# Ledger of designs, part 1: VHH binders against Phycocyanobilin:ferredoxin oxidoreductase (pcyA)

Every score and structure here is a prediction.

Target 1, 241 residues: Phycocyanobilin:ferredoxin oxidoreductase (pcyA), of Prochlorococcus marinus (a3pcf5)
Amino acid sequence: MLSESLTKTKLTDPLILDLLQNIRKHRSMLEDLKSIKIDPNLTNIISNEIGRELYIENEFHKAKGFRKLHIEVAEFSKNLRILHCVFFPDPKFDIPIFGMDLVKINDIVSAAIVDLSPASQNQALKYEKLLSGVDKSSFTSLREIPKWGRIFSNNVFFASLRNKSEKNDFCSVVDQYLSILIKLSKKAKPEFNEEIIQERIDFQKNYCAQQMKNEKTSMVLLKYFDEKWVNNYIKTVLFDF
Unless a header shows other numbers, all headers, positions and changes below count from the first letter of the chain; antibody chains are not in Kabat numbers.
F, E and O are the ipSAE of ESMFold2-Fast, ESMFold2 and OpenDDE, as the mean of both directions, binder to target and target to binder. V2 is 0.75 times the mean of E and O plus 0.25 times the DockQ between their complexes.
Where letters were taken out, [cut] stands.
Atom coordinates printed by the task and the answers are left out, and those that the model quotes come from them; centres of patches stay.

## First folded at step 4 (VHH)

Design s0 (from b7 with Y32N I58T; framework vhh_8cml_1)
Fold by ESMFold2-Fast, scan of step 4:
Structure s0 (fold): chain B 241 residues (1-241), chain A 120 residues (1-120)
Amino acid sequence: as target 1 above (241 residues)
Amino acid sequence: EVQLVESGGGLVQPGGSLRLSCAASGFTFSDNYMGWFRQAPGQEREFVALISSSGSTTDYSDSAKGRFTISRDNAKNTVYLQMNSLKPEDTGVYFCARDYDFWSGYFDYWGQGTQVTVSS
């Protein structure tokens, strides 16, 4: 699971631990949950070099309805912490893409995002009402995703988090989105129509392509790793399809 | 204080050209992606073009591809939008925006806009 080179507990941030516990709780409700083996050289990295400390820890699973359940936790130079999670559906099932990111710099959450992104045209309309009930009124720094980045649903949550109350409320938002995902996954039946399956494949390919346009991920990693390693990590660990 | 000031808008005939400029101050310009958006009366704001911090990566809306070019001069803290082969549907207020430092696709500061009118 976690890196075998760890000599101390590296994952100590209370917000990240609370989110991780919640994600793992919902993941445990999935049928046929199994670990996926990935190259350890790409997935679990630690360095204790003074001034360049880092760790990256990845968990990969698959389950009924999902081709890849991915959780990443990373810390860079003891000040930048990232929790990244994407649950990619099996295209045979009518299930949206679950995505979340939390970026914390020292004690400031600069970005908190969660969505059930459509994996077909039909999902954008079908799931709108299920997501519309999530209350965002307690957040003071809500942010807008530009429409050119049209991989996200109309109910995408994006904010910076300023205080402990907002951090707790974000955990509740994530819990609500995951609860909806699990309920949808339990009701989903396998599809046999090749055109419908192909549409869902194309949506996931577009999702990965748009996410890979984010140069900030590669800019951070290039401070610690060479270009070949970074490109391989982004294309095979984070956004494969 | 972050400031973005657009200029270069105006009235042109269909098929004409305009070059928009956005002068940035109050932040390290070379660290941020910059974008152009537009809004026509009674319409929602729409994406036009994006440029990475180094200028090596650009992205365009389907309507802008092949006609518009985004560029930047980091020494002058300025981002540009060269608009060629203008059409009446390009009419609107054009806004310069700064992309957020540690997440791409979110714009946290906006200019006041510059009016572009394409009339025949």
Scores: ipSAE 0.014, ipTM 0.331, lowest interface PAE 7.4, mean pLDDT 83

Design s1 (from s0 with L50Y; framework vhh_8cml_1)
Fold by ESMFold2-Fast, scan of step 4:
Structure s1 (fold): chain B 241 residues (1-241), chain A 120 residues (1-120)
Amino acid sequence: as target 1 above (241 residues)
Amino acid sequence: EVQLVESGGGLVQPGGSLRLSCAASGFTFSDNYMGWFRQAPGQEREFVAYISSSGSTTDYSDSAKGRFTISRDNAKNTVYLQMNSLKPEDTGVYFCARDYDFWSGYFDYWGQGTQVTVSS
């Protein structure tokens, strides 16, 4: 399905392709990986309207330890490119939320973010040491986390990327965060205590609620789609819970 | 409408064996994780065994390890619990449970239960 769409839309951005290949490689290491189908009208969207060209491609999977593995690739008006990825854990498992966004306008990466966000109170301290071991000193344009971003770990990475070296270094950071996630997922066992599961559900609900405070997502989509469609897409495709 | 129907319970002597079955309908069975739980009179419901949607991953309670085997047949929409070396402590009502969907992360639908009694 993605390869047939790419034949028509010509996704050729090398950074996005490198990141997408890396994410798919790590995803392939997960146990019980299977694709999930959602509404076809929400999975692959293409418009060739002159001056309003766009495509949005969504991949959904589930795996042991994960309720939803989501990758979104989008291009708007041939100049704005987005790679969005969130791996939501199954609340039965003590696994953090993997999140990654890359926003590129022409040749400028205005936002590159990656995190293993806590899905319980205990995770913030438990994973601190592992994430702090990832070298992030080579980046020159670090960005401030917005106020709603209290959902992120103390080791969230957020930057603009200015040159090829920083783009390569960002790929390395993403690779290392995914490697940590995969190791954690393989060791995790299901929990059946309802109070512990409920805490993890509440953390994911809060994560989605806080992410929906990012008005930039809706502002981009509202240029191309009506408000009802945009609200449905954000709540059901991007940040469901 | 989601339905889970357990069968295979009964009276057995200590050291005996039973095979429980759970017939599922009303959903795409191959998409869901499935589990077995049990409840003895006056006790809380406890976890027994768990199986992934493909069947490649299983987990067991400490009391079930080495004696019980969970399996599934996705073509028949059925999950099984093979119980060997049964002990009086295994007596209880055994419930089949469905992980509601891949998003919920917990068991939402339960069968009516099947009685297992281990006594001489």
Scores: ipSAE 0.000, ipTM 0.142, lowest interface PAE 17.4, mean pLDDT 82

Design s10 (from s0 with F102Y; framework vhh_8cml_1)
Fold by ESMFold2-Fast, scan of step 4:
Structure s10 (fold): chain B 241 residues (1-241), chain A 120 residues (1-120)
Amino acid sequence: as target 1 above (241 residues)
Amino acid sequence: EVQLVESGGGLVQPGGSLRLSCAASGFTFSDNYMGWFRQAPGQEREFVALISSSGSTTDYSDSAKGRFTISRDNAKNTVYLQMNSLKPEDTGVYFCARDYDYWSGYFDYWGQGTQVTVSS
């Protein structure tokens, strides 16, 4: 049994809790899973300051095949809720970048996204057939990501979720993408060719660089934190490559 | 109620310049990334340029880099594309687009387009 202070939760949103349980279930299937120690001042933040209420919780792990497994749950001003998850592969392994975000404003899911983003040129061809089999026909508000988007696969899932059925179906899509990721991770063997490893490093650097161009993320955080803290959080907690 | 209205297209000689404008209404313009796309005859719509909500971050296609400049005036709810050193390959219908929300890269509203023709 954990102490009362360690077991208290601020966020009780059923969809976010269901997604967290599913992500943690798949994460538990990874070999050599181990917690990562990062700066405690950047990991778990709670403020009840009037007009600037916030809640941010982070989980960091590493595992065989992954340099960083990151889950973030956040609530801002009691109306904006975010679940953010990125599993960054170890560049020695032929594994894509798993990313998902759920953005809920009041009671509306305005954005639900999940992808296995390529971490090399070769991955685009290998993963296309695996991801194309995921059924998206039950969703009424699929959203188009431009083809020029450098970081996303051709099979990225992006939608607004309109009703409870679609919220449940999104959990199924996330489960399917994670199942593919785990299967790929179990097949992947360490690479020793430095040119191939460097390509994968460059892809992850590009992924992080493109994500950091999203000024909306920094704009939300700047309402609650100073510029130095926000820059440090984005570069070390969210997109550290 | 969201509306995007493009203007400034036309016929120009190779090496010429055009300035496209997109007037936005029906939303808080300063909250959204804005982009320009183009579609040549018989081709898919392709990305040209992107600008962040504040205007501090821009991105360009490889074909547009060094020749085109995207900018915005949040007080006027307008995004611009300055096109210099135009080539015949730049011919197409140019579309203004709004990035829907703060989770990157989805364009939910599109203007009707403005024709750009580069020929002798």
Scores: ipSAE 0.005, ipTM 0.180, lowest interface PAE 11.4, mean pLDDT 81

Design s11 (from s0 with Y100S; framework vhh_8cml_1)
Fold by ESMFold2-Fast, scan of step 4:
Structure s11 (fold): chain B 241 residues (1-241), chain A 120 residues (1-120)
Amino acid sequence: as target 1 above (241 residues)
Amino acid sequence: EVQLVESGGGLVQPGGSLRLSCAASGFTFSDNYMGWFRQAPGQEREFVALISSSGSTTDYSDSAKGRFTISRDNAKNTVYLQMNSLKPEDTGVYFCARDSDFWSGYFDYWGQGTQVTVSS
């Protein structure tokens, strides 16, 4: 049974619901938006085994300018909740990679991250000034990204969220980054130079390769699934390029 | 080979102060966020404090704010928890933990713990 409504009706975290609604609102503004159905065994996973409860829901879409629009909502053992979102551009278009994660353990929002990551060398310089206008001064627990996290822009947002005001402000940051992404996507024209297209492909491959070096995702999943299943999930569902 | 060894626990009177230390080995200490957790008998383990790899960013539980300070010395591979204005409710085993990557909240290695007792 597919449980599309479960994320909206039974999820009790208002922040995750607000972020999900905001992401879906911006996604709905994209041209030629089309749902992509994948293997149900990878998209809607539910276990009610006592002490090993889990819930994972994945949504996949494509649109003009984007090869894959992915949203993941997950809950593990009723205490760990994750919202993961990556919008991968079609390499024919000059559009950055949108990425966002929220991690909540019990009542603690320990990680909130959002970025428009460069999908070419030219984007890193070109979009830096556009992203620098987003105000981050209201946050008290900003966090640094280690040196190996070089896939992100100079304007990556990374923080823990301490109170309701900061949770609301994070929703505003995500909204601003998505608004910029949508505007860029509507202005983008297809590229015909194979060398430029190949550079953008290589940037997305590097993005996925660096994300897959993050052992945290595999360590959480390995508590519930075998190594082969986890490897396939990370490579085919989360970071497929 | 990763090891975290806590010290500095003990018996202290209400209103007193205590400083906990956690000596780390077997990994590049300056690459990881570090945290302190505590557990009282019959209770769930709870978050106390978190510090970034450089020490520039910290976070605290509501019960620890204004009373506890987390710090680190990367040259000594040590993280500290300075506890002031201690209350009986602060009694518990205090654990040092390593965050495995830049997505905080996933702790992969834990110390054996050090006992803190706040009583007369």
Scores: ipSAE 0.000, ipTM 0.190, lowest interface PAE 13.3, mean pLDDT 82

Design s12 (from s0 with W103R; framework vhh_8cml_1)
Fold by ESMFold2-Fast, scan of step 4:
Structure s12 (fold): chain B 241 residues (1-241), chain A 120 residues (1-120)
Amino acid sequence: as target 1 above (241 residues)
Amino acid sequence: EVQLVESGGGLVQPGGSLRLSCAASGFTFSDNYMGWFRQAPGQEREFVALISSSGSTTDYSDSAKGRFTISRDNAKNTVYLQMNSLKPEDTGVYFCARDYDFRSGYFDYWGQGTQVTVSS
């Protein structure tokens, strides 16, 4: 059942439910999958204030090859819905960073993004062919990557989604990127060279630092929470390194 | 203080044209995607058109495609909607909106709207 940790009262959007089911399916294929306990004060939040209703629900896991597998679903004022997912690799393994966001306001998907972002210089060159094999030609509303988004691969997918066909096609793109990630994770061997491990650590630190330059994340949260809470949430829950 | 001020609405006959303008202030306009939405009486607000920060990419609703053109002038902090071949179904209040950046796609500031009426 997809909604075990998230109630149907909170999750009624079919696209978000389909994406969650797909993400959880692929996550279940990982070895040594275990839930992680993070400060509950920062992870599951609900407010019933009239006109300012919100909920934020987070799932955290770790697995062989991954230091943190994170899924966030959020709804603000019953009209803005967000699905955010980042799978951070363990730097000992040659595995890219999986990231996706879906932003839906009422019936409009204004942002749908998915990527396998490089966690080393070598990954950017090595995985280019695998990622370029995913067909994106059915989408008519591709969007421009901002300057801070240089952390993404050359094969990052970013679009608005206009109709049911494009929403279904986006689910397929996410499925294909996750399938590639799982295959890469199964083949990856632990690294013992400290310089290589340090490069991967530095790439993840840069990924988190660049993501935090997206002031839109903080601007949304600042409408509902104070600055101290928002900074702590972004640095501890979303982009920790 | 972020402000979006729409202008250019009016009454036109079917088949006519209108050009809407949205003057933006209080932020770095060239950093943001901008969008147009509309709301007909008794209906929900619906998406019409979107333009990237540089103007290099645009997106349209199915009803707008082939008839409407979104554009922007970053030197003038203005986004435009050129509407051709107008139909009675295009009647509504047209709103300019700021999309802060691409990742979240949330439209966080809205203008007060400009009325477009297609009749007669």
Scores: ipSAE 0.000, ipTM 0.201, lowest interface PAE 13.2, mean pLDDT 83

Design s13 (from s0 with D101E; framework vhh_8cml_1)
Fold by ESMFold2-Fast, scan of step 4:
Structure s13 (fold): chain B 241 residues (1-241), chain A 120 residues (1-120)
Amino acid sequence: as target 1 above (241 residues)
Amino acid sequence: EVQLVESGGGLVQPGGSLRLSCAASGFTFSDNYMGWFRQAPGQEREFVALISSSGSTTDYSDSAKGRFTISRDNAKNTVYLQMNSLKPEDTGVYFCARDYEFWSGYFDYWGQGTQVTVSS
């Protein structure tokens, strides 16, 4: 049932909509792009219960070079808004993991993160020069990655965004990282050496395992869902491997 | 300015109990999630427990589940960690931290820490 391959968002936040438009624009440049249908009961949830309002929508695709292209938009209690995006490469290809999160509480972006995270030992050094060319000097509130987050590249961008200019500049950073990803994906060729493929699988498994150490995601969701649903969502929808 | 001040650490024998307190000032305490972390000798700082702004939701590391209880008193701007059935591996400096956001697991302000030593 292809009719449900594209999610619909009820979020009207201009920053989230601008980011979604840019992400979808870059995704459209990928070869063999196909939507993945997942049970809407697990991925597309809305509740209008007063004081417990909830909106979650997920969008899944695959493409040449990528096993899973995932976008999540969510709103909790009408004040917390989240855009989550991870593009997982097909381990046959030498492509980094694209990750982006935006957390907005009322009018303040408390977290804006974007990275091309290494999916092999060689990628951390190989792509450093491309990522270091992205200018970060306009941001006033750059943040440190927690120690549990050692999965990220040396050029991970992490900041809070305080004003409209910084929000616009963050959209530019995301656009630049996605542009680099698309160019890398177009040049990548399939690998057939099982040891090289296994290393890339192990890097993605470690990425998912480290992301799942962030217990805040489960704490927010546990206000609305039972523990079994939350564990299933995190392990199968967000960070599957 | 934001200040977090821990107290209640000390030396205790295996199987003993300690209650840690963290007094917060310089922000609206009831708006923030609060957490406890520890740094064991020779290890990186690790997560122990987290409590939501209202106190209705808590989360624990696997090592803390069933033994530790996090709680808070928003009227007193204080977060607590009740530690029962203490083990030698619980030894470390315990830090109170203010959770910046709901999704990232990031903490933007930290206390100075309080030493917990579990030994015979």
Scores: ipSAE 0.000, ipTM 0.168, lowest interface PAE 11.9, mean pLDDT 82

Design s14 (from s0 with D99E Y100P; framework vhh_8cml_1)
Fold by ESMFold2-Fast, scan of step 4:
Structure s14 (fold): chain B 241 residues (1-241), chain A 120 residues (1-120)
Amino acid sequence: as target 1 above (241 residues)
Amino acid sequence: EVQLVESGGGLVQPGGSLRLSCAASGFTFSDNYMGWFRQAPGQEREFVALISSSGSTTDYSDSAKGRFTISRDNAKNTVYLQMNSLKPEDTGVYFCAREPDFWSGYFDYWGQGTQVTVSS
């Protein structure tokens, strides 16, 4: 697709390309995968203004079991690179929220996070053993979950990545979390109880509300875009519910 | 006004110790990661140590591991760097820096630095 072609021409970061390829591979395993259009003026932004170079590319899909499969790749002033991915389940299905962020400044990965976040009370216990089975012992720079991060599972992975080995190991962790997600999605059946569906809706609303407390996203974007555009992007593109 | 003020630098013999302090003001100290960086003459600034908001997680450069210890006192709004077994290669200006929020990966405020010189 066009977005994939643009990514191929703009991105030069091997880690982001490897992660993106892995995410797209797992996404391709989902049933009824269809691209969706969200605010065309917000989907792909390119500026070559010297000293303010900027690239933002978004991919939106839906699939059986998922209301929104979102991938964002961004580069700011040729030194800050972000890969953001959230797969939001359709509340009719008992599937967790897949979230992944990678923040890289020049050659330093300051934040690498991946989780299968609970979309209901029951999911927290259900997925704990599956996620705890993923080997995380090779990482030396684990980071604390922020106060707003109570939306994450007990097995959220959060670290800085210091060397090539840790970057490769993070790709493996992401691959394993996505494999678990795909397995869970294939087993899930649609729910018709309105109270259960409403609980899952409330969990996703809370997830989006808590994520929006991360002011760093708006601080970066406000250097390049006006406040109205930034607010619309965060609420419509990144954390819509 | 966010302010970071380093102290504790000085001249020390090889094998000696120094304890650097960074007094923070103008923000909620306990909500931020804090780091130490250094810069030798003619070199780029390099990472030395990082401590999480609660102090439960720390990270060090390879050159600092086993010799330096980063710690913090949230009641005093201060971050420390205990430097042991100092080497001439540790000479440089040491900077305290604030990293707000976990995903940012950038340091938005820096102190003015304190000079550390290791020589015989």
Scores: ipSAE 0.000, ipTM 0.269, lowest interface PAE 11.2, mean pLDDT 83

Design s15 (from s0 with Y106W; framework vhh_8cml_1)
Fold by ESMFold2-Fast, scan of step 4:
Structure s15 (fold): chain B 241 residues (1-241), chain A 120 residues (1-120)
Amino acid sequence: as target 1 above (241 residues)
Amino acid sequence: EVQLVESGGGLVQPGGSLRLSCAASGFTFSDNYMGWFRQAPGQEREFVALISSSGSTTDYSDSAKGRFTISRDNAKNTVYLQMNSLKPEDTGVYFCARDYDFWSGWFDYWGQGTQVTVSS
C-alpha cells in the first residue's frame, strides 16, 4: 500500500488504512482543496507513557462548498482505535454534513456509523431517496440510533462489524455515501438569501450541540487529559461552530 | 476496580457442549450489556454473543445462532455462554466483555479469556 502522512509506524490497521485511502480519494475530487492550520498543541498529540500510550492526529482542509474537512485518527493504550471524519459544508451551499465514525477495540469494530446528515429542512426530504438506494442487507448487527442522534438522516448507517466480509462491506457503504456527497457538491451553487444561509448555520450548530452530548468521546479523553483541555478539544477541534 | 474472570473452558470432542461463566466485580453489573468474544490463533477477535442489562434482549453472530445461548444472573454478577454442537472452527480463547451501554457499542473492559479446544 501507498504511504500517507496520517499513517505513522504504529497505525497499520488495514481497515483504518483502507477507509483513510477512500476518504482521501474522494476529498481529492473537490475543487479549491486547501489545507488549513490549527494549533498543533490541540491537534497532533503523542505520548509514550507506559500503560497510557496515546496517539491523536488531525488533518484539516477546506474546499469549494466546504468550510471544514476534518479527519481524526487516534489510538489509546494500544487497544482502542478511532477514525473520525466530518465534512462541514459552507452554509452558502446546499450540501449535507458528511459524518463517519469507526470505533475498534483490539480487533473488534464495536461501532461503525456513516451518514449524510441534513443541513436544512429541505435536505431531509430531498436526499432521502438517494441514500435509501444503498444496500445494507449484508449486515447482521445493525444498531439503533442514540436519543441525541435525531440529527441524522433516515438513512443513517449504524452497526457493529463482526467479520472481515462486513468490514469490507462497510468500506463500500462509506464509498457510496462519499460518492453521493461529491456529486451533490459539484451541483451546488452559492446562495445569497440570508434567511436560507441562517437556517443552514442553525442546522450545523444543532448538529455540533447534539454530537457533544455523546459522552463516550469525553470519557475516553478524560482518562488522558484534564477537563479544560478535553472541553477545548471537543468544541474547537471536533465540533466547532 | 472492574474485573471480569472467565471459566468453563476445556477440551471437547466435535458435537460436544461447554458452558462458560464470567464472574464480574467492581461495578453495578445490572447496569451493563455484556458480551462474549473469541479469538483463534492468528485471527482477529470475533463477536459471539451479546445480552442486555436486564437479559430481555440477546444477539448472536451467524456462526453462534442456533447453537449458543447467552444468559445472565444479576444476583450472582455472572454472565454465561452455553455452547452446543461444537465444531473445530469454534476453537479459540473466549473473552467476556463489558459494554458501557447499548448506544455506544464500546466494550471498555475485558477478561483474560478461557481456552476452548474442539478436537478429536
Scores: ipSAE 0.000, ipTM 0.215, lowest interface PAE 12.5, mean pLDDT 82

Design s16 (from s0 with S104T; framework vhh_8cml_1)
Fold by ESMFold2-Fast, scan of step 4:
Structure s16 (fold): chain B 241 residues (1-241), chain A 120 residues (1-120)
Amino acid sequence: as target 1 above (241 residues)
Amino acid sequence: EVQLVESGGGLVQPGGSLRLSCAASGFTFSDNYMGWFRQAPGQEREFVALISSSGSTTDYSDSAKGRFTISRDNAKNTVYLQMNSLKPEDTGVYFCARDYDFWTGYFDYWGQGTQVTVSS
């Protein structure tokens, strides 16, 4: 039997380390936080093969109000680095889906995304006012989310990060979204209406289904792993609904 | 230099059909999702259809579902939108767009657009 421990990431990227510290700080404020034991052969992988170096590190937890709190850190061939984080709510609670991705290719942060995504139809309207107060004026490369982005809120943050100041400001945006999530989770009460619970389940299923349509995830993994392993990783580690 | 060039727009009567094409250059076309968007007069740009890099998955707006078909030819670096049963509400400038990022797949390059007019 292996014990789960909070270990340092093998990544030496200061931005990823700062974001991890911030995410873990907010996660620690959740009630009944418990580590989930997953087979390390599936979730923590390292290869030092020259020209094909990689590592993938995953952390899984659950807590009151959340069915799955997931953090992934990965580096591929020493040039592509990712931080992926999704906090999936327990459908019994009126809590949005927290998601963030940071994609860094060499020295360029090509994508920095954070959102409190709706887990029901009424959440899209209800939480808009809370998220609209986040100041985005310091960023020079804000990106538009396409209107078809049905899984994201109207207040999704999406940008490329060009300099150290913007990287620091992105950490602040993530901190603000997480602070809102924690406050919402502490106020949320369990729901007993089966139709309301089913709507929230359907929203999370749709979120996972839309995320799995992104072929770029499988394209990278298929350079290092067989198709069966890649399909299992995406469906069971990343988007399990 | 990334370039997207749309063609195939025009004037059509309600119930008619049009086939839009988007010729892509300056990038590895088979590595990217491609989408079609439209902008009606006085309105925001809206999603119409999406196709994955391999063509194995497609998605459509509710208004396009059952009437429009998106397809691609990776050998020709071209994405298509077949539009059937056109309605006056389909009038607008139609834009081709390239998927941008690695993990989340959003759009960074847009064509100039092609005008579709469905007369009443």
Scores: ipSAE 0.011, ipTM 0.270, lowest interface PAE 9.3, mean pLDDT 82

Design s17 (from s0 with S104A; framework vhh_8cml_1)
Fold by ESMFold2-Fast, scan of step 4:
Structure s17 (fold): chain B 241 residues (1-241), chain A 120 residues (1-120)
Amino acid sequence: as target 1 above (241 residues)
Amino acid sequence: EVQLVESGGGLVQPGGSLRLSCAASGFTFSDNYMGWFRQAPGQEREFVALISSSGSTTDYSDSAKGRFTISRDNAKNTVYLQMNSLKPEDTGVYFCARDYDFWAGYFDYWGQGTQVTVSS
C-alpha cells in the first residue's frame, strides 16, 4: 500500500507516514473542511546547512466544530523526527481537544502520546467513559505524565515504543481516539450561552499555557532560530490562544 | 562523554535529613531536564523527582511530595535532592538521570548511585 505524507519529498519514516495517513483519513470525514493560510515564513522551513539540516512543514485546516486542525512534521539534524497534531475545537461546540505527538530520536520512538483532553469541566466527566474501552494492555513501556500534564484526560496514552508490534498498536490507539472524536463532532451542536463558551475558551488557554511549560521544545528550536522567532512559533503556530 | 556522579548519601536516623548532589559533565546541562530515581533492596527502580531545564517546573512521586525538594544550579552543572523527614521506606540507592527526549520522563544516562540508609 502507498503511504501519503505532507512531506512526500522529505519524509520516509514508515510509522510517521502511517500515522499521517490515518490522521488525514479521519480529517477528511469532517464537515465543512477548509484549508487555512498562515504565513509560510513561519510554517514551512527548510535548511540544508551541513550539521544543521532541518525541515518543518505545517498544515492547517478548519471545519465545523473546529477552529484549527493542525499537523506538524519536523526533522532536526537528520536524527530528531517529530509528528505533532492538535485539533482545537471551536468553543461553540462541546468537543474535546485532540492531541498527538510522536518523537523519534535516531531509530528510537522515545515518546508516543495521544489524548482527547477536556475542553470543559463537564467533558472531564462525560468523555472519560468513551476512552476507557481502548485496550492499552499490549504496551510494555508506559510513561508517567508530568505535573504540567494535568490538562490531559484520565485516559491519556503516553509511552515509548520498543518494537514493531507496539508501533502498530499505537497506530490502532490513535485510530480509535480519532474515530471517537469524529463521532462526537458529528453530534455536536453550537452553543450560544456566553458563559459556557467562555469556560471552553479558558480551558483551551490553559491547555496551551501548560503545553508551553515543556521547555525542551524551545531549547531544540533555539539551536536553529532566534528567541523572537521561537516565541512567535510556539505561541502563534503551535499553541495559539 | 556524558557523566553523572552522585554524592551525599549516608546513614541517618528516622526523621533526619540528607542533601544529595549530582555533578554532570559532557553535555550542555542547562538544555536537559534532570531526575532522581531510587531502588530499594529487592525492588525495581522508581521515580522520585524531576526538574525542568530552567528549574521553573518540578514533579514529585507521591512518597516524596512535601518532604523532598529537587533543585539545580546550572552554573555549577549540579542537580540536588534535599530530603527531609526521612523514613525507613526511603532506604535505597539514589540515582541521578538525564532526560533525553522532547518529553519529560525519558532517561538515557544514569549515575552509579549513592546509598541512603534510614535506620536507628
Scores: ipSAE 0.036, ipTM 0.476, lowest interface PAE 6.6, mean pLDDT 85

